# Ledger of designs, part 33: VHH binders against Imidazoleglycerol-phosphate dehydratase (hisB)

Target 1, 187 residues: Imidazoleglycerol-phosphate dehydratase (hisB), of Pyrobaculum calidifontis (a3msg0)
Amino acid sequence: MSYRRETRETLVVVELVPGAVAQVETPIPFLTHMVETFLFYAGLGGRVYAEEKRRLDDGHHVIEDVAIALGRALDQLIGDRSAVARYGWAAVPMDDAFALAAVDLGGRPYWVVKAKLPNVAIGGYPLPMFPHWVRSLASEARATIHIYARGRDPHHKVEAAHKALGLALRAAVSPASGVQSTKGVLK
Below, E stands for the ipSAE of ESMFold2; O stands for the ipSAE of OpenDDE; V2 stands for 0.75 times the mean of E and O plus 0.25 times the DockQ between their complexes.

## First folded at step 18 (VHH; framework vhh_7sr4_2)

Design f1 (from n2 with T103H; at its last look DockQ between E and O 0.94; V2 from the best seeds 0.76)
Fold by OpenDDE, look of step 18:
Structure f1 (fold): chain B 187 residues (1-187), chain A 123 residues (1-123)
Amino acid sequence: as target 1 above (187 residues)
Amino acid sequence: EVKLVESGGGLVQPGGSLRLSCAASGFTFDYYEMSWYRQTPGKQRDLVADITSGGSTKYGDSVKGRFTISRDNTKNTVYLQMNSLKPEDTAVYYCATREYEWHGDTYEVYDYWGQGTQVTVSS
């Protein structure tokens, strides 16, 4: 399954393949690594390609549009959600950092990111964009995402969060019998 | 735990100089902006100087041209060189760093402070 998003600012192509190796290319090195990390631990491969058609900001649009495209691709991949576990969570340490992520694929977009971060860019990635990335991903994937991360090193916190999110998603998309809802239906 | 420890304060005559130091621990120093604030009894704490992780600096209007903020990432230390001191510079000087928690277009600020060091400028 693939998704292509093109705006005046960016071109993003996402192709997700379960069980495959991910090839990720973006103009923001840290974003590239974070997406690679996320997909790896989610058990997803394929291709993520992003380019800036116009450099108008500090990477805001690239980061957001990658999240949007990735979310759309995930939504397509997950489908009607009639045979998935729906819920997933993971806790990941990374040296000084600890991250907890939880995912609900119930069809309702919502996000919570609790992480104290400095106002700095790492590898071209403004850290303030991390919550935005999660928001966009959650919205487009029609998922509820909670992330809590703490530690001394902001790099470790953000990376641990991506690992945890990947693992949580992997669990959430695992096979299950029937619709995982007491109501019998999901959005 | 974030810890900031100021030093270098003292008594100095008008026109004199002091150099404050702030030793930081408990976080990855080179990622964080560092700031100096000052406060007198009964008044609000005011920003004196700020330095980003990249070394960009900002100063309060009253200290521009006289104070210089700098940092040494190898020592996890931020400095405040204070020249041409005036009696109105008398205050407790605090070292600080800041974290943010963003939620959409808004954010909450979390400041961490040292215990402060007294600077007194008097004849």
Scores: ipSAE 0.685, ipTM 0.866, lowest interface PAE 0.6, mean pLDDT 94
Fold by ESMFold2, look of step 18:
Structure f1 (fold): chain B 187 residues (1-187), chain A 123 residues (1-123)
Amino acid sequence: as target 1 above (187 residues)
Amino acid sequence: EVKLVESGGGLVQPGGSLRLSCAASGFTFDYYEMSWYRQTPGKQRDLVADITSGGSTKYGDSVKGRFTISRDNTKNTVYLQMNSLKPEDTAVYYCATREYEWHGDTYEVYDYWGQGTQVTVSS
């Protein structure tokens, strides 16, 4: 599914295709890498394109706008929330790092990120923006997202978190096959 | 488990020099800002010098021009070169680093400290 977001500072285009390979282009290398990782583990491909019309705040607008566009495209893609598993979770190690993500697609947005990180930019990505990215994604996807990450290396911690979130989302959107309504015969 | 170990403190005469070292372990050093603080009994710890992951420095007003902070990422070590020492520089010197947990527009700060090393300037 497809979504276009344009502001005075950014342009973002998102197309999500289950099972396809993702083509991701952003002006921030670490953001590109994290979105590729998230989509790969979520089993989603298609296209994510973002550009900065002006860099006024070290990439804060583009990072947030990508999360917003992805969230809106995900909400559209998920469709009937009574037909999916709703909950998903995953635990992912990456060398020294460990991340846990849990997702509830029930429609109430909320977010928690528990990750101790230095105040530094990695590949053009200010790490304070990682929890903001999660917040914007959760809000627009109408999901509750919890992330926990620990480890020695902040790159590994944030990358493991994106892997875990992708896997958790993949599980949460799985068809609810075998789920039956309460009937007189079944109880 | 962040570990910071200071060394190089001691007794020195006014006008003398001293070099403090702080060996760091338990985190990927290159990504972290490092700081030196100092404290006299009954007072708060005061910032002496700060160095970012990229090597940018800041100094307390009373030590500018006399102290130099530096880091060696290959040795996971931060240094404080102290020149033109004065009796007012007498304090316990602490190596520090920090982490943050961001929660939208707010955050928690987690400070990590070494054991401290005593510097005494007196004759």
Scores: ipSAE 0.724, ipTM 0.874, lowest interface PAE 1.0, mean pLDDT 90
ESMFold2 (binder alone), look of step 18: mean pLDDT 81; pTM 0.796

Design f2 (from z2 with S53T; at its last look DockQ between E and O 0.90; V2 from the best seeds 0.70)
Fold by ESMFold2, look of step 18:
Structure f2 (fold): chain B 187 residues (1-187), chain A 123 residues (1-123)
Amino acid sequence: as target 1 above (187 residues)
Amino acid sequence: EVKLVESGGGLVQPGGSLRLSCAASGFTFDYYEMSWYRQTPGKQRDLVADITTGGDTKYGDSVKGRFTISRDNTKNTVYLQMNSLKPEDTAVYYCATREYEWHGDTYEVYDYWGQGTQVTVSS
């Protein structure tokens, strides 16, 4: 699935291909790394390209627009929500850090990020934008996302969270098994 | 766990100097802004100085031009150089840092404090 988003400030192009290798290019190194990580653990590849058309003082537009484009591409890729497992979760350690992610693909957007972080930019990425990125992704993918992260190092916490979210999404989109209805049992 | 340990306090004459140190552990120091506060009995803690991860500084009005905050990321240490000390600078000095937890347009603040070090400036 392919999606193009263009605003006065940014251009974002997303192509999602299950099972492929992701090629990610953005003007923010940490965003590039986090999107690569998320897609790898979600089992998704293809292309994510973002550029700034107008210089921004903190990268807020690019970070948000990438999440929006990914969310819309994911919504299209998922298709029939009754045909997937719907719920997925993962717990991921990374050195000192630990992250837990849970995803419900039921169609109601909601987001929770519980991670104590300093107010700093890492690799050009202001950390206050991490919860915003999750919010925008959840909204456009029409998903409920919960993330918890703990540890000593904020880079590791945020990276572990992206790994966990990828794995959780991978589980949530897997084909449904068993009976999905309270009305009956199928052979 | 976050641990901040101040040192370098003591008794000094008016016009003298002291250098406070704060050793930090339990977190990756380079990512955190650091601050010094001071408190006299019965008063709330007053901001003395802030230093960002990039080295930008801010000072309380009563200490501008006399105090200098600095940091050494290789030693996980923040310093407060205190010059031209006055009796009104007598206080317990605290090293501090903070974390945030964001939820949309709002956030929670989590402050972390050292035990404090006493500075006494006597005539």
Scores: ipSAE 0.696, ipTM 0.864, lowest interface PAE 1.1, mean pLDDT 90
Fold by OpenDDE, look of step 18:
Parts: sequence; structure tokens; C-alpha cells
Structure f2 (fold): chain B 187 residues (1-187), chain A 123 residues (1-123)
Amino acid sequence: as target 1 above (187 residues)
Amino acid sequence: EVKLVESGGGLVQPGGSLRLSCAASGFTFDYYEMSWYRQTPGKQRDLVADITTGGDTKYGDSVKGRFTISRDNTKNTVYLQMNSLKPEDTAVYYCATREYEWHGDTYEVYDYWGQGTQVTVSS
């Protein structure tokens, strides 16, 4: 399953394949690494390609557009949500950092990111964009995402969060019998 | 736990110099901007100087040209060299760092402070 998003600012192509290896290419090294990490632990492979057509900002648009594209690709992959576990969560330590992520694939977009971060960039990735990335992902994937991360090292916090999110998503998309709703339907 | 410990304050005559130090722990120092603030009783705490992770500095107008903020990442320490001190520089000086929690385009600020060190400039 492939999704292409092209604007005046960016070109993003996402192909998600369960069980495959992910090839990720973006102009932001840390973003590339985070997406690789996220997909790896989610058990998703394929291709993520992002190109910045115009350097108009500090990577804001490419980060956002990658999240949007990933979210839409995930939404397509998940489908009508009739045969998935729906819920998933994971807690991941990374040295000093600890991250907890929970996902609901119930069709309602919502996000919570609790992570105190410095206003700096790592590998071209402005850390303030992390919550925004999660928001965009959750919105487009029509999922509820909660992330809590703490620690001393912001790199570790953010990376742990991506690991936890991946694992949570992996659990959430795992096969289940029937619609996981007391209402019998999901949005 | 974030911990900031200031030192180097004291009594000095006008025109004198002091060098403040702030020892930081509990966070990865080199990822954070560091700041010095000062406060007098009954007044607000004012920014004196800040230094980015890249070494860029910013100063309050009243201390420009006289104060210098620097950092040593190997020692997790930020310094404030204060020259040509004036009586109006008398205050408790605080070392600080800041974290943010973003909610889209908005954010909450979390400031961490030391206990402060008293600087008194008097003849």
C-alpha cells in the first residue's frame, strides 16, 4: 500500500508493508532515524521517502508532511478496523529515559504527548516538533495516541518514545476476532 | 532530579568584579540553554544573560558590555563574569534552565532554578 503526498514544499512517499524492512530517506537525519525506529518496532517495512522541494523553514514542513503521509498510509493499512486488536501499549526504557505509549485505533483522532524537552534541534530535528509529529500522525491515522516520556537526555526520551509508539502500534494492529467495541462498530 | 547550585557571590565595591558559577546536574547539560537571572526583594526576577547550546549569548540591556556568560560542558557549569559592578547590580543571582512541553503551537514552560547567590555591590 502506497501513499503519495506532494506539495510545493515537500514530496513524501510512503509504502508500508507488514513484516518487511523499512527503507527511510528524509532530509533530516534524526527524523530518518526516528521513523526507522518507529516502523521497525511497529513491525512495518516498506519505503518512506521525503524530499524538501523548498527550504523555507527549519524542517517543520517535512516533519509534518512525513507524519501526515505515515498516518494516512497507516489508516489505509488498518482499513475498517474490523479485525485488529485496536488497543496497544508499550513501555520502553532507554538508558536514563522512560517512555510509555498507548494507541487506540478506534477511528477517533486524539493525541497526548507529555515530554519536557529543550528547545534545540538534534540532527536537524527541532525537538518541539516531536509533539506536532505525533499529533499529525494520530490525526491522519485516525488514532488516539498517548505518549509519556521522561528522562535526562532528550535524545533518549524522544527515541524511547518512538520505540514505545512502534511497539504499541504493533500490538494495536495485531489480529483479533471481530470488532473490538462494545458498540459493535468503529469509526 | 535537576539541580543547579550557584556560587561565587559576595560583597564587592563599585567597579569591582565577581565571577559566578553554576554547577548543573540531573540533566544532559549540553542539550540545554542556560541562563542567569537576578532578583531583588519585592521585585520580579529579571533575565541577566543566557547562552545557547551553540554558545550564542544574550544579555539584559543593563549588563551588556559588563557581564559575560559562558559555559563549560565538560564541567556542566555555566559562568557569569561580572565586571564594572554597580550598586544597582545588587541582587540574588539565580542560575536557570528551561524545558518546554509543546501542545502543537503552544507550550508550557518549566523553569529550574538554583538556590541563588547573593551579590552585593556597595562602597
Scores: ipSAE 0.567, ipTM 0.831, lowest interface PAE 0.7, mean pLDDT 94
ESMFold2 (binder alone), look of step 18: mean pLDDT 81; pTM 0.795

Design f3 (from z2 with E108T; at its last look DockQ between E and O 0.91; V2 from the best seeds 0.78)
Fold by ESMFold2, look of step 18:
Structure f3 (fold): chain B 187 residues (1-187), chain A 123 residues (1-123)
Amino acid sequence: as target 1 above (187 residues)
Amino acid sequence: EVKLVESGGGLVQPGGSLRLSCAASGFTFDYYEMSWYRQTPGKQRDLVADITSGGDTKYGDSVKGRFTISRDNTKNTVYLQMNSLKPEDTAVYYCATREYEWHGDTYTVYDYWGQGTQVTVSS
């Protein structure tokens, strides 16, 4: 099922299919790459399509609106939050870089990104927008997201963070395990 | 971690020239804006010149037309060519770069400095 977000600045369409391959098309090459990476490690496929109606702010609107649409699609996909593990985390190295992501699907939105980055664009993507992307995703997915990334190369740091976030989300949405009762005889 | 090492300072006559170099390591140089600052005793550091990752330059008013900043990404080095030197240019010159951490609509700036190189334009 398609999820559509349309504003005066952008159009975004998202369809999430667990276990499928994602087809991602955006006007910003690095955003496309990061969304593909995130979805792959989250175990999600389907379609993410975004276009700019007007280019006004170096891609600010489209980067944010993709996060909003993904967050809304994730909220719907997760459904009953009592049936999932709720918490997930992952640590991912990528050459010089290391990223840690932790996710709480409990319903309260919050976000923290600790990554020291230069003020530069990579593949049409202004790096200051990465923390804003995380903020919008967390808000619309109704999740708390923490990301820490360290390394020498900003591209590796941001990419490792997307891998870690995908894996953390995958763990958080996994089916909840019951607690086996220890009442009565144990041996 | 980030390491910046300046060289090329010294004593020069008014009207003379010097070329400062700054060797950078500990980060992927190509992505970073690089700057030169200068400081005289008891005063705040003043911006001399900036060069962006893409090569765009900016200069302080007192050095415009006399100083040129450049970078060589293959050598991880930024340069300051200083021409038509004046006694007022006497200072310690610092190479600098910076990083940012964003949280919502605010951010923290992390400045990184070299140890500086003395430039003295004679009395």
Scores: ipSAE 0.716, ipTM 0.875, lowest interface PAE 1.1, mean pLDDT 90
Fold by OpenDDE, look of step 18:
Structure f3 (fold): chain B 187 residues (1-187), chain A 123 residues (1-123)
Amino acid sequence: as target 1 above (187 residues)
Amino acid sequence: EVKLVESGGGLVQPGGSLRLSCAASGFTFDYYEMSWYRQTPGKQRDLVADITSGGDTKYGDSVKGRFTISRDNTKNTVYLQMNSLKPEDTAVYYCATREYEWHGDTYTVYDYWGQGTQVTVSS
């Protein structure tokens, strides 16, 4: 599954392939690493490419647009959601940090990110954008995402969260028999 | 647990100098901005100076040119060099750091404080 998003600010191309190795290229090193991490633990490969056509901000648009494109690609990959587990969760420690992520692929976008972070950029990634990234991903993937992360090191917290999210997503997209809803239908 | 411990306060004459220190622990210091505040009894706590993780500094108007905030990441310590002290600088000085929890374009602030150190400027 592939998705291409081009605006005046960015060009983003996402191609997701289950079970493959991910090649990720973005102008923000930490973003690249986080997306690689997320996809790796999600069991997804393929290609994620992002470029800034115009550098107008501190990376806000490229981060957001990568999340949007990734969410769209995921939504396409998941499909009608008639044969997936729907729910997934994972808890991941990373040294001092601990992250818990839970995903519902029920078709309703919603997000919760609980993580206390300093207002700083790591590897060109403004940490305030992390919750925003999750929001955009959840919205476009039509998924409910909860992330809770704690620890001393903000790098570890954010990375642990991406690992946990990947694992949670991997579980959520696992094969299942029938629509996982008491209502018998999903959005 | 986040801990901030101030030291260096004391009694000094007008025109004198003091150097405050704040030893930090419980978080990865070099990622965090550090701040000095001061408070007198019955009044609000006011920002004196702050320094980003990158070393950018900001000062309250009343202390500009007289106070200097600095940090040593190898020691997890932030300093406040106070020169040309005035009686109106008398206060309890607090070291602080801040975390944020963003929700969209808004955020909740979480401040962490030391116990404070008394600075008294008097003849």
Scores: ipSAE 0.754, ipTM 0.881, lowest interface PAE 0.5, mean pLDDT 95
ESMFold2 (binder alone), look of step 18: mean pLDDT 83; pTM 0.812

Design f4 (from z2 with Y107R; at its last fold request DockQ between E and O 0.94; V2 from the best seeds 0.83)
Fold by ESMFold2, look of step 18:
Structure f4 (fold): chain B 187 residues (1-187), chain A 123 residues (1-123)
Amino acid sequence: as target 1 above (187 residues)
Amino acid sequence: EVKLVESGGGLVQPGGSLRLSCAASGFTFDYYEMSWYRQTPGKQRDLVADITSGGDTKYGDSVKGRFTISRDNTKNTVYLQMNSLKPEDTAVYYCATREYEWHGDTREVYDYWGQGTQVTVSS
């Protein structure tokens, strides 16, 4: 599945191929690394390309637009949600860091990110943008995402969170039969 | 667990100098902004100096030009060099750092403090 998003500030192209290796290029090294990590653990490859036409806000537009494009591509890739497990979760340690992610593909967007972080940029990525990235992804993928992370090192906390989110998504999209709701429908 | 331990306080005459140190542990020091605050009895803590992860500094107006904040990431230590001390600099000095949780257009702020070290400038 593929999606192209172009604004005055950014261009983003996303092509998702289950089981392939991801080729990720963005102007923000840490964003590139986190998207590579997320896709690898989600079992997804293909291409994610992003460029800035004009940087006005320390990369806020490109980080958000990558999440939006990924979310829309994921929504298209998942397709009929009556054929998936709907819920997925994972716990991932990384040295002293520990992250838990849980995903509900039921169609109602929501996000929770509980991770105490310093106000710093890592590899060009302002850490305040991590919860915003999750929000944009959840909104466009029409998913509820919860992430909890603890530890001493903020790089490891955020990286473990991306690993956990990838694994949680992989589990949530696993094949299943019938609508996974006591209401018999997803809304 | 975040731990901050101040040292180097004491009694000094006006015009004198002191160097405060703060040893930090329980977090990856290099990523964190570090600050010095001071407090007199019955008052709120006032910002004295701040230093970002990247080394950018900020000072309170009353200490600018007299105090210097610095950090040594190899020792997980932040310093406050205090020169030209005045009686009004008498206070308990606290080392601090902080973390955040962001929630859309709001955030929660988590402050971490040392035990404080007394600086007394005789009148």
Scores: ipSAE 0.743, ipTM 0.883, lowest interface PAE 0.9, mean pLDDT 91
Fold by OpenDDE, look of step 19:
Structure f4 (fold): chain B 187 residues (1-187), chain A 123 residues (1-123)
Amino acid sequence: as target 1 above (187 residues)
Amino acid sequence: EVKLVESGGGLVQPGGSLRLSCAASGFTFDYYEMSWYRQTPGKQRDLVADITSGGDTKYGDSVKGRFTISRDNTKNTVYLQMNSLKPEDTAVYYCATREYEWHGDTREVYDYWGQGTQVTVSS
């Protein structure tokens, strides 16, 4: 399964393979590390490649487009959602930080990120883009995502959140018998 | 819990100097912008100086050329060197930092303050 997104600003290629090792390459070191972390704990491998054709900002477009591409690739991977657990959650500590993530693959996009962060960039990643990244991912994956992160170190908070999100997604995509809905159908 | 503790205030004559310190704890200091504000009774709190995590500084117009903000990340401390002090600089000086919580097109701002330190400039 391969997804390619190309705009005037960026080129993003995503290939997701369950149970494989992920190879991630982006122009933003912290983004690369966060995506690696997310996919690792989600049990997803393959390839994520992103490049900036035009850099007009502080990395906004590449971060957003990577999230969009990942979301769409995940949506394709999940399919009609008739045989997945649908729900998943995980809590992850990382030194001073603690993160809780919950996912619903019910077909409705929604997002909540509760994390107090400084307005600074880490490894080229503007921290304000973290909630934006989650929003884009949730929207394109047609999933509800909740993330709560607390702690003293913003690096640890964001990284713990990616670990938790990965684990939550892994649980949500796990096999289940029948459509997990009292309505009998999911979007 | 974020904690800021100011020190170094006192009484000084016009033209004198003071150096304020603010000891920070409860957050990873290196990532945060730090600020000094001042306030007199019954008036608004005004920005005196700001320093980003990268070391970029900005100052209120009334203190430019006289005050210098600096930081020591090894000590989790921000400083305010005040030279050529004037009576109008008399105020309680507060150390501050800020966090944000982004919600799409909106954001919430969380300000953290110290208890303040009194600076009095008088003959």
Scores: ipSAE 0.882, ipTM 0.936, lowest interface PAE 0.4, mean pLDDT 95
ESMFold2 (binder alone), look of step 18: mean pLDDT 81; pTM 0.789
OpenDDE, look of step 18: ipSAE 0.873; ipTM 0.932
ESMFold2, look of step 19: ipSAE 0.732; ipTM 0.878
ESMFold2 (binder alone), look of step 19: mean pLDDT 80; pTM 0.787
ESMFold2, fold request of step 20: ipSAE 0.702, 0.674, 0.709; ipTM 0.869, 0.859, 0.874
ESMFold2 (binder alone), fold request of step 20: mean pLDDT 81, 81, 81; pTM 0.786, 0.790, 0.793
OpenDDE, fold request of step 20: ipSAE 0.881, 0.877, 0.878; ipTM 0.936, 0.934, 0.935

Design f5 (from z2 with H103Y Y107H; at its last read DockQ between E and O 0.96; V2 from the best seeds 0.84)
Fold by OpenDDE, fold request of step 20:
Structure f5 (fold): chain B 187 residues (1-187), chain A 123 residues (1-123)
Amino acid sequence: as target 1 above (187 residues)
Amino acid sequence: EVKLVESGGGLVQPGGSLRLSCAASGFTFDYYEMSWYRQTPGKQRDLVADITSGGDTKYGDSVKGRFTISRDNTKNTVYLQMNSLKPEDTAVYYCATREYEWYGDTHEVYDYWGQGTQVTVSS
């Protein structure tokens, strides 16, 4: 499944292939690493390519656009949600850090990120953008995402969160028979 | 879990100098902005000096040219060198750091403070 997003500011190309290895290229090193981590633990490979056509800010637009593109690609991949488990969760420790992520692929976008972080950039990635990344991903994937992360090291917290989110998504997209709803339909 | 412990305060004569230290623990110091504040009884707490994780500094107007904030990441310590002290510098000095929790377009701020150290400038 592939998705191309091009604006005046960015070009993003996403191709998701279950069970494959991901090749990720973005202008923000930490973003590249986080997307690699997320996709790896989600069991998704393929290609993620992002470039900035115009650098007008601290890079939050490319971060957001990557999340949007990933979300839309995921939404297409998941389809009508009639053959997936729908729900997934994972808890991941990373040294001092602990992250819990839960995903509902029920078609309703919603997000919660509980993570205390310093207002600093890591590898070109402004940490304030982490919740925004999750928001954009959840919105475009039409998913509910909850993330809780704690610890001493902000790098570890954010990375653990991406691991947990990937694992949660992997579980949520696992094969299942029929629509996983007592209503028999999803929004 | 975040812990800040100030030291170095005391009694000094006008024109004298003091060096305050703040030992930090419970978080990865290198990523965090560190600040010194001061407060006198019945008054608000005022920013004295600030140093970012990258080493950029800013100072309150009343202490510019006299105080210097610095940090040693190898020791998880932030310092405040106070020179040319004046009676009006008398206060409890607090070390502080901050975390944020962002909720889209809004955020919550979490401030962490030490117990404070008394600085008294008097003849």
Scores: ipSAE 0.881, ipTM 0.937, lowest interface PAE 0.4, mean pLDDT 95
Fold by ESMFold2, look of step 18:
Structure f5 (fold): chain B 187 residues (1-187), chain A 123 residues (1-123)
Amino acid sequence: as target 1 above (187 residues)
Amino acid sequence: EVKLVESGGGLVQPGGSLRLSCAASGFTFDYYEMSWYRQTPGKQRDLVADITSGGDTKYGDSVKGRFTISRDNTKNTVYLQMNSLKPEDTAVYYCATREYEWYGDTHEVYDYWGQGTQVTVSS
């Protein structure tokens, strides 16, 4: 699935290809790394490209616009939600850090991020934007997302959270299991 | 577990100097802003100085020009150099750091404190 978002300040292009390797290019190194991580663990590749035409803030619009574009592309890729598992979850350690993510693809957007973090930017990414990124993704993917993270190192906590979210999404989009035949009822 | 241990307090005469140290552990120090606060009995803790992870500083009005906050990320230590001390500077001094949980445009703040070190300026 492919989605293009262009505003006065940003351009974002997203192509999602299940099973492929993702090529991610953004002006914010940590955002690039986190999106690569998320997609890898979600089993999704293709291309995510973002650029700033003018830096109006410290990357706030680019971070949000990438989440919006990814969410819309995911919504289209998933399609008919009656044929997926709907729920997915994962627990991921990363050195000192531990993150849990849970996803419900039921169509009602909601978000929870419980992670105690310092007010700092890592690789050009202001950490206050991480919960906002999750909110924008959940809204546009029409999903409920919960993330919990603990640890000593904020970089590890946020990275583990992206790994967990990717794995949770991968599980949630898998085909539904159960009886696949109308022959379960004889007439 | 976040642990902050202050040292360097004591009794000094007016006009004297004192250097406080705070050893930090239990978190990746380099990412965190650090602060000094002080408290006299019956009052709230007042901000004395802040230093960001990048080294930018801010000071309370009553200490500007007399106190200097600094950090050494290789030693996980924050310092408060106190010069030209006055009796009004008498207080328990606390090292602090904080974390945040953000909920859109609002947030919750979680403060972490040391046990404090007494500074007494005689007259």
Scores: ipSAE 0.719, ipTM 0.874, lowest interface PAE 1.0, mean pLDDT 90
ESMFold2 (binder alone), look of step 18: mean pLDDT 81; pTM 0.791
OpenDDE, look of step 18: ipSAE 0.879; ipTM 0.935
ESMFold2, look of step 19: ipSAE 0.685; ipTM 0.864
ESMFold2 (binder alone), look of step 19: mean pLDDT 81; pTM 0.797
OpenDDE, look of step 19: ipSAE 0.879; ipTM 0.934
ESMFold2, fold request of step 20: ipSAE 0.698, 0.681, 0.709; ipTM 0.866, 0.863, 0.877
ESMFold2 (binder alone), fold request of step 20: mean pLDDT 81, 81, 81; pTM 0.791, 0.792, 0.795
OpenDDE, fold request of step 20: ipSAE 0.879, 0.878; ipTM 0.935, 0.935
ESMFold2, last read: ipSAE 0.666, 0.708, 0.702; ipTM 0.855, 0.874, 0.875
ESMFold2 (binder alone), last read: mean pLDDT 81, 80, 81; pTM 0.792, 0.786, 0.793
OpenDDE, last read: ipSAE 0.880, 0.880, 0.879; ipTM 0.936, 0.936, 0.936

